# VH-VL binders against q86iv5, part 49

Target 1, 237 residues: q86iv5
Amino acid sequence: LDSCSICVDFVGNSLNDLLNIILNSGVIGTCGDLCSAVPGGQIVDTVCDLLCDYVGVDEFIKLISDVDPDPIYICEKISVCKTNDNAAASLDLVQINPQNGTVGGTFTLSIAYTVTNTIATGQLAFNIIDPTGNAFGDAVLLVQQSPEQYTQQFQFQATPSEQESFPNGLYTVQALVCEGSCGSPHPNTYTLANGTTTFTISGADSSSMSGAGSFSGSSQSTQTGAASGSGSGFALF
Below, E stands for the ipSAE of ESMFold2; O stands for the ipSAE of OpenDDE; V2 stands for 0.75 times the mean of E and O plus 0.25 times the DockQ between their complexes.

## First folded at step 21 (VH-VL; framework fv_rosmantuzumab)

Design cc6 (at its last look DockQ between E and O 0.03; V2 from the best seeds 0.00; counts 0 for: pae E 5.5 > 2, placed apart)
Fold by OpenDDE, look of step 21:
Structure cc6 (fold): chain C 237 residues (1-237), chain A 120 residues (1-120), chain B 111 residues (1-111)
Amino acid sequence: as target 1 above (237 residues)
Amino acid sequence: QVQLVQSGAEVKKPGASVKVSCKASGYTFTDYVIHWVRQAPGQGLEWIGYIWPNKGRTGYNQNFQNRVTMTRDTSTSTAYMELSRLRSEDTAVYYCARVPLYSSGWFDYWGQGTTLTVSS
Amino acid sequence: DIQMTQSPSSLSASVGDRVTITCQASKSVDYSGDSYMNWYQQKPGKAPKLLIYAASSLQSGVPSRFSGSGSGTDFTLTISPVQAEDFATYYCQQSYRYPRTFGAGTKLELK
């Protein structure tokens, strides 16, 4: 596992715990004091300790205590994740299937993009905006992606939950490729490419407010090798 | 072969201190965390604390009210647990166990145990 | 502290039987898709022996008749078929948070 990925994963998963510890604990004098209080087993303790030692406990606490803590930014600041201010990419395809679905149905979002200058640490993110303006989405961490074509697929089930009711209507998908965290106000964050598509959902059955919509985003990254085919660039309008 | 060999049985009076040793062999001492667990007669297992041999970092169960001190000697691959202000309730078998640094935190190997008897 | 509740406290079985021991944590011991629950066997006068780690992973050298399952707060150790050497006390243990805590144990006895 890449150290950057480990860092981002740790900070992302443990941020709230770390904040709670910082806020509720008295004097935190050492990285050990901080990291031993973080739940998540020995791996978490070990990772926390290593990361904290890179910058020292005071700086680590400062980074975590930021008004808008960003896991990627934090990992960049402690020099575990790299940055590239010259990163460049374009979106090739944003497609959702089916284009017309029903509540309770499974949708597959496919995003194809081309990196033209290495993405050091970034994200592929998407947002789905429902007809009411509510948005939900996900992101995949990108680490040291060299110039190449990439494809990512996301799946979601349109099952109503507390987070999303999936009303009938037109949905908008926004896809973004970023250096850094998409939408982050922190330095070394850039939107490299964006695109949109739409789809519809019909047949909202109000009755099945049952269980927590498990967003099982199975990200299957298929590295499709550079087939030279002259395919006509669908301009994402 | 991985081995944790502990020091022999101890008999102490209340208020005294005891220092138990745990000598590790068959693996890189600094790649694992040493934990201490005790078991009172006929009772369950109680976690005492841990020490990171590489850094000397320690963590203790607060239930011991700062009576526990864990140390290590990396040159001899030996961990030590000292328990002070002994009470009759401290009568137990004390175990050292190792935990891999990059693991979910299981105790894969244990010492044979050290019996401590605290009696007036 | 995370309390671990084992059930039953004791049970009797015959060789060849299927035995199930349960452990309930007072709080979820899951983190990032993994469950931080371990199972140990202890025989009289001996140190505990690791059987299962991460809820369902079998420790090297442990017979396949031992299996672990569960997530969140509820976990199960299964022994099937029980062998003569399996009569011992079993403990669950969480490694999710400090202090580490153990269940009270389940004594498996021969009928």
Scores: ipSAE 0.712, ipTM 0.889, lowest interface PAE 0.6, mean pLDDT 91
Fold by ESMFold2, look of step 21:
Structure cc6 (fold): chain C 237 residues (1-237), chain A 120 residues (1-120), chain B 111 residues (1-111)
Amino acid sequence: as target 1 above (237 residues)
Amino acid sequence: QVQLVQSGAEVKKPGASVKVSCKASGYTFTDYVIHWVRQAPGQGLEWIGYIWPNKGRTGYNQNFQNRVTMTRDTSTSTAYMELSRLRSEDTAVYYCARVPLYSSGWFDYWGQGTTLTVSS
Amino acid sequence: DIQMTQSPSSLSASVGDRVTITCQASKSVDYSGDSYMNWYQQKPGKAPKLLIYAASSLQSGVPSRFSGSGSGTDFTLTISPVQAEDFATYYCQQSYRYPRTFGAGTKLELK
């Protein structure tokens, strides 16, 4: 609905295309030069033009070309997303069910958190670390989260893939609530709260191949309000 | 003394390919992008694409991307445009023109044009 | 793509006349206070020649009787007074985004 969410979604989904265009073209002089090359049709071109024209093509390129480009930070720097250096929150619950499951089984991660000072633009993120140290996870965008209690659920099926084989053993879940992108070194970024839980997988051994990829699925429900549906990958903790 | 000198006229049959050259002189070849534009008989101008001569990066009009290839040789200051699977509609004069490397600008110098005739 | 509507398709004039040619882009071609609209002259059998760049800037070596104006989507090329060597076809072209696009042309003929 809001311009901040539109900006973060566009940058997150188009970052690789934008970077490829910037690195491969020496003829970018206007926002039109940059944005017309982004695949995705008229809607993507329109959002790109609006954001790029808002700050100017040179500043937009600098933000995209950062050594650690960050969609939330980019949208904050162009003043489409707000910041709050005094944001505050706590994690009330980090729970995974079942605590002991099997390969192919479905796990539900439930996170409850309380915001005590508005999160202007941030993330609720989680990381699941398998027994061998391989990790996968996801994050959802939080925009203008007022002081309240919130709940979020994520669901995944432990189906072996090249990204994650789901070996037997102990898994660690890390959850974070952040102002800005969780784990980012950029200004206006803070880890507000963190929490952990564990679960086990026992049963028939899964595929031996470990993946290096990203979390491929999630689901949710909310108590009073939550930001969900962002397609961002897992941030470093 | 900026000059863009193009290769001579070509007559081709449908289905063939053509490669047009554009030799630059009087300026630093790698400081300018070479664009290609065509003009069918009695018609207006149609942009084909560009090549960045320093790194060989190209951008093509989507109407030609499947059939056009642009290359360059920086040692001879020459840009090339190859158009494949020729059709009678490709009959046109083909121009090269230059633009400063980091501008979204105008075509300040043009080659003399290369006439391509595609007929059976 | 940005469509360019150029008017008129042709016009007749006498030496000494004042003529105007208009060009309308389907989208604004302005960026950072500049307009990315250019004008070219083409005589039969010759390559196009740049007259005006960035809407109103006169290319070196072009007579001052040529002038350009406009912003956003609406642009004008003016020739005053028309001389014998000015009978030619004129094209507008946007350089704001890819693909680069041209107007259909305006043929200026001796009346």
Scores: ipSAE 0.032, ipTM 0.515, lowest interface PAE 5.5, mean pLDDT 84
ESMFold2 (binder alone), look of step 21: mean pLDDT 93; pTM 0.950

## First folded at step 22 (VH-VL; framework fv_rosmantuzumab)

Design dd1 (at its last read DockQ between E and O 0.79; V2 from the best seeds 0.80)
Fold by OpenDDE, last read:
Structure dd1 (fold): chain C 237 residues (1-237), chain A 120 residues (1-120), chain B 111 residues (1-111)
Amino acid sequence: as target 1 above (237 residues)
Amino acid sequence: QVQLVQSGAEVKKPGASVKVSCKASGYTFTNYVIHWVRQAPGQGLEWIGYIWPNKGRTGYNQKFQNRVTMTRDTSTSTAYMELSRLRSEDTAVYYCARVPLYSSGYFDYWGQGTTLTVSS
Amino acid sequence: DIQMTQSPSSLSASVGDRVTITCQASQSVDYSGDSYMNWYQQKPGKAPKLLIYDASSLQSGVPSRFSGSGSGTDFTLTISPVQAEDFATYYCQQSYRYPRTFGAGTKLELK
């Protein structure tokens, strides 16, 4: 595993715990004091301690306690993740299958993009906006992506949950390729490419919200190689 | 072969101190964490604390109220646990155990144990 | 502290039987899809021996008749079929946070 990925993953998963510890512990004198309080087993403690030691406990706490803590930015600031202000990419395809589905159905989102200048640390992100304006999505960390074509697939089941009821209607998908965290106000963050597509959901009336369906967004990241699919319906904005 | 060899049995009076040693062999001492666990007669297992041999970093169970001190000697690959202000309730078998740094925190190897008897 | 409730406290079985030991944590011991629960075997006068780590991973050298399952707060150790050498005390242990805590143990006895 890449050190940058480890850093981003750790900070992302443990950020709330770290913040809570900082807020509740009063005086933290050492990286050990901080990291030993973070749940997640020995590995989390080890990673925390390693990252904390790069900058020292005070700077580490400062970074975590930022108003808008961003895992990628934090990892860049501690020099574990690299930045490239000249990163460049284009979006080739955003496709959702099926284009017409039903509640409870499985949808596959495919995003193809071309890197033209290395993405040092970035994201492939997507947002799905339902007919009511509620949005849900996910992002994949991009680390040291060299110039080439990439494809990422995401799969989700349109099972109603507390987070998304999946009303009938037109859905909009927004896809973004970024250096840094997409939408972050932090330095070294750039939107490199964006695109949109739409799909529809039809089916049973939203009234039978009985079951607390856990939104298992299983992001199966299948890095499949450059399939040149000529799909026409992608509007680049 | 990975081995943790502990010092011999101890008999102490209340108020005294005891220092138990744990000598590691068969692996790189500084790449693992040493934990200490005790077991009172006929009872379960109780976690005492840990030491990182590479850094000297320690963490203790608060239950011991600063009576425990863990140290290490990297030149001899030996970890030490000192327990002070001994009480009758400290009568137990004390174990050292190894934990990999890049693991969930399981105890993969154990010392043979050191019996401590605290009696007036 | 995470409390570990282990059940039963004792169990009698015959060689060839299937036995199940349960452990319940007072809070979830899951992190990033992994469960930080471990199982140990202890024989009289001996140190504990690691059997299962990460809820379901078999320690090297441990027979396949030992298996672990569970996530969140509820975990199970299964021995099937029980062998003569398996009569011992078993402990669950969480490694999710400090302090590390153990179940009270389950003594497996010959029927």
Scores: ipSAE 0.885, ipTM 0.975, lowest interface PAE 0.4, mean pLDDT 92
Fold by ESMFold2, fold request of step 23:
Structure dd1 (fold): chain C 237 residues (1-237), chain A 120 residues (1-120), chain B 111 residues (1-111)
Amino acid sequence: as target 1 above (237 residues)
Amino acid sequence: QVQLVQSGAEVKKPGASVKVSCKASGYTFTNYVIHWVRQAPGQGLEWIGYIWPNKGRTGYNQKFQNRVTMTRDTSTSTAYMELSRLRSEDTAVYYCARVPLYSSGYFDYWGQGTTLTVSS
Amino acid sequence: DIQMTQSPSSLSASVGDRVTITCQASQSVDYSGDSYMNWYQQKPGKAPKLLIYDASSLQSGVPSRFSGSGSGTDFTLTISPVQAEDFATYYCQQSYRYPRTFGAGTKLELK
């Protein structure tokens, strides 16, 4: 893993803990005062301390305490993630299968996109909006995505839960490719491409079980030439 | 090849101080945090604190915060723990152990232990 | 502070048995899908030795008869089959938050 991905993951996972420590602590004079209080083991303390020391504790607290804190933007301001104001991409395909399914069924969202100018630090993001207006979704961090064609697939099972009941009706899928955090008003942030598709759920299943939705996906590169790679798919670090 | 070699046994009276050393070899000293843990006779393990050898940053269990000082000498790859205002209850074996900076926080190698006896 | 409740405090077994030791934390030690629970073996007069880290990962050089499982607040160390050299005291330890804390230990004795 690269330092940009490590920073974004750390900020994303620890933002609420950091804010609570900042709001509830009387005196934060050193990075150690702040970072030793963050849970998550030695690695979280180490990453926190390194990032905090890089910009200084006062600047770090200022970035974390922003009214609209954004992990990608924070890591760009720290300078461990790069920006490209000329990033460019297009969406080639936004497809959901099946287009007509049932509660409890498995849906596969396929997204293909072409990068035409490097995405330095950005996102591939999607939302699924149910018939009542409730939304759920996910985003994948994109770091130094060179010009090439990429594919990404996500799967989810329409299992009713506290977060999403999966009612009958029309669902809207929205997909975005962005430099920076999708939808963010921060500088160096651009929506590069967007796309939509729809699907329906019919015939609600009375045997539904409660559970949390999970997403999984893969990414493929179609780069031509003598290049070689050994990268892994989606994994936690 | 990784070794943490601690200083020898100590006998002290109440109110005195003790300084225990932990000399590291077989690895890059500044890539690991050094922690100190003690074990009273017939008892379990109790965490005392840590020192980051590269930065000198320390953190102490609140129980010991006003009595313990941890230092290190990077030129000799040695960590030190000093415990002051000793009490009979401080009688224990004191261990140093290391933690990789990019890990969950497990103690992967331990020193052999230093026995401290505090009695009048 | 996270209190660690380890059970049983002692256990007798024969060579060849399957043994389980449990550890309960007073709060979850999970962060971002990982569990911050570690297990150590200590023989009399010796320093502790790491067996299992991150709930279920086996330390290099530790025999495969040792395994760990669990998440959240409840964790288990399993030894199967028990060998003569496994009679020792076992400790769980959380690395989720400071101060680091240990269970009180489980002494495994020959029956």
Scores: ipSAE 0.723, ipTM 0.907, lowest interface PAE 0.8, mean pLDDT 88
ESMFold2, look of step 22: ipSAE 0.620; ipTM 0.863
ESMFold2 (binder alone), look of step 22: mean pLDDT 94; pTM 0.959
OpenDDE, look of step 22: ipSAE 0.744; ipTM 0.917
ESMFold2, fold request of step 23: ipSAE 0.693, 0.713; ipTM 0.903, 0.907
ESMFold2 (binder alone), fold request of step 23: mean pLDDT 94, 94, 94; pTM 0.955, 0.957, 0.957
OpenDDE, fold request of step 23: ipSAE 0.864, 0.876, 0.876; ipTM 0.971, 0.971, 0.972
ESMFold2, last read: ipSAE 0.721, 0.709, 0.685; ipTM 0.907, 0.904, 0.901
ESMFold2 (binder alone), last read: mean pLDDT 94, 94, 94; pTM 0.957, 0.956, 0.957
OpenDDE, last read: ipSAE 0.883, 0.877; ipTM 0.975, 0.973

Design dd2 (at its last look DockQ between E and O 0.80; V2 from the best seeds 0.56)
Fold by ESMFold2, look of step 22:
Structure dd2 (fold): chain C 237 residues (1-237), chain A 120 residues (1-120), chain B 111 residues (1-111)
Amino acid sequence: as target 1 above (237 residues)
Amino acid sequence: QVQLVQSGAEVKKPGASVKVSCKASGYTFTDYVIHWVRQAPGQGLEWIGYIWPNKGRTGYNQKFQNRVTMTRDTSTSTAYMELSRLRSEDTAVYYCARVPLYSGGYFDYWGQGTTLTVSS
Amino acid sequence: DIQMTQSPSSLSASVGDRVTITCQASQSVDYSGDSYMNWYQQKPGKAPKLLIYAASSLQSGVPSRFSGSGSGTDFTLTISPVQAEDFATYYCQQSYRYPRTFGAGTKLELK
């Protein structure tokens, strides 16, 4: 609901459309020229216009057109999201349940972490590596995450799909807490803490492919200020 | 009570122009975009364009061959649509409608309509 | 421009009936998991009235006998049970891109 989260959400969802408009439109003279062409209803036009007017259309186009566009980095460069080069956190728990499950079963990943110096704009991310080396995961945006203890839960059902067959074997879970986008080489980006756990799947094979994998997440905090945002995207570790 | 009250019916000859007003009340005028939509007799709805009252930003359906101009007066909470070089095909009911700035883009309230008749 | 095809153009019903009206967009009107399809009711001589927004969300003050469903390119408005005041013309409208476009309308008549 805050301006940083709104910016990251807008850029993440509209980046490809913005790039296509900039590339194919020749000369764009106003924020209205750019933003009215972005699909997604009135809210998208309104948010685009607000962010574009904040820095000016020429600077906005320059930031969007960067060779390595990253929604968090872009929103930091326009100063809607803050950075903290001294952000600090630790991972207290990385736990997957059940540790031994089956194809089609539901797994719950629980992550507890402690922020010791404010995370200005960052991520809580995880990556699950199957026995063949294929990986999938997700991330949650963290904005002005004050020094406190936090918990986050993610849940998925091991339903085979074109993207992940859930073969029998040992799976590795990697969890990261970052300032900036986890794995990004951009300035003001730091891996603050990492942790791993494992689980196994047995009693099935990939020949039973019958549907796309589902992904869901939830958050819990030891304070009323729990991070409630949900992000989409694979974390690079 | 949200209201959009439009100016009265107009009869015009081909080649003339018409300016229709839409006076808003019961809400913050600059929090909504004003759109204009027309409906020829026995026909469906056709989008004409919009104006953002807060900054005067406009966008028009190119079908109108640059014959449309939209303006507003924020001191009177009134939007205007002017259609020039009128043709008999412009005979229609003209509606203003509002769209919340932070919405999917639906027209939540409509004016009562202004009937325009273009006849020789 | 996104073309909107409504079906049927006209239908007859009695009070108490269940009716469905379909709308097909020439391209998807979904963005980031939301559908930008809206439905309006218009009675003769009156301005349109918003019924449904975001494909399935009921506008305040609209009776629950109206419902919307669908995603992507295919959308449905359902009225169940039809009441006497529901005989009118119904329009779908996409708010995904400019220009905003409407379906040609579906006239619901008393059988």
Scores: ipSAE 0.681, ipTM 0.896, lowest interface PAE 1.0, mean pLDDT 88
Fold by OpenDDE, look of step 22:
Structure dd2 (fold): chain C 237 residues (1-237), chain A 120 residues (1-120), chain B 111 residues (1-111)
Amino acid sequence: as target 1 above (237 residues)
Amino acid sequence: QVQLVQSGAEVKKPGASVKVSCKASGYTFTDYVIHWVRQAPGQGLEWIGYIWPNKGRTGYNQKFQNRVTMTRDTSTSTAYMELSRLRSEDTAVYYCARVPLYSGGYFDYWGQGTTLTVSS
Amino acid sequence: DIQMTQSPSSLSASVGDRVTITCQASQSVDYSGDSYMNWYQQKPGKAPKLLIYAASSLQSGVPSRFSGSGSGTDFTLTISPVQAEDFATYYCQQSYRYPRTFGAGTKLELK
């Protein structure tokens, strides 16, 4: 596992826990004090300890307590993740299947992009905007992607939830390739490429709101080349 | 093979201190965390604390806070647990156990245990 | 602290039987898709032995007749078929948060 991926994953998953600890514990004197309180087993303890030790407890707390904490940015700031201000990419394809679906149906989003200058730490992100303007999406962490063509697939089920009701109508998909976190205001963040596509959903019956639509975004990254990192999708929204 | 060999049985009076050793072999000592667990006679298992041999970082069960001190000697691959202000309730078998880094925190190897008897 | 409620406290079985032990945590021990629950076997006068980690992963060298399942708060250890050497005390343990905590144990006795 790549240290950057580990860092981003940890910070992303444990950010709220860390913040809660910081807010409730008062003065935290050591990385040990902080990290031992974080849930998630030895792996989390180890990662927390390593990351905290890179910058010291005070700086680590400061980064975590930022008004707009960005896991990628935090990991970059502690020098675990690298940055490339010259990163470059193009979007080759944004496709969703089916183009016409129904509520409760499964949709597959395929995104193809070409890296022309290494993405050090970035994201492949997508946003789906429903007819009402509500948006939902996901992202995959990109770490040290060398110049090459890449393809990523995402799947989602159009099951109504509190987050998305999936009304009938035209949906817009926005795909983004970024250095850093897409849409982040932090330094070393750049949108490298973007693209859009549309699809429709029909058959939304207002009555079936009962199903807790777990956005099980199983990102099957068929990376043709290197290590299938099971990227835990950071829900951007 | 991985082995954790603990020091021998101890008999102490209330108020005394005991220091138990745990010598690790068959693996890189600094690549794992050493935890300590005790078991009173006929009772279950109670977690005491841990030490990271690589840098000596420790974490303790609050129940033992201020009474337990964990140390290590990396040159000898030995972990130590010292328990002070002993009470009769501290009578137990004390175990050291190995926990892999970047793991779910399971105790994959255990010492043979050290019996501590605290009696007047 | 996360409390671990293990049941039953004891059970009797015969060789060849299927045995199930349950453990309930006072809160979820899941994190990032994994369950931080482990199972140990302890024989009299011996240290505990790891059987299952991450709820369902079999420790190397442990017979396949041992299996673990569950997520969230509810977990199960299954032994099937029970062998003569399996009569021991079994413990669940959470590694989700400190302090680490164990179930009270289940003693498996020969019927």
Scores: ipSAE 0.284, ipTM 0.714, lowest interface PAE 1.6, mean pLDDT 89
ESMFold2 (binder alone), look of step 22: mean pLDDT 94; pTM 0.960

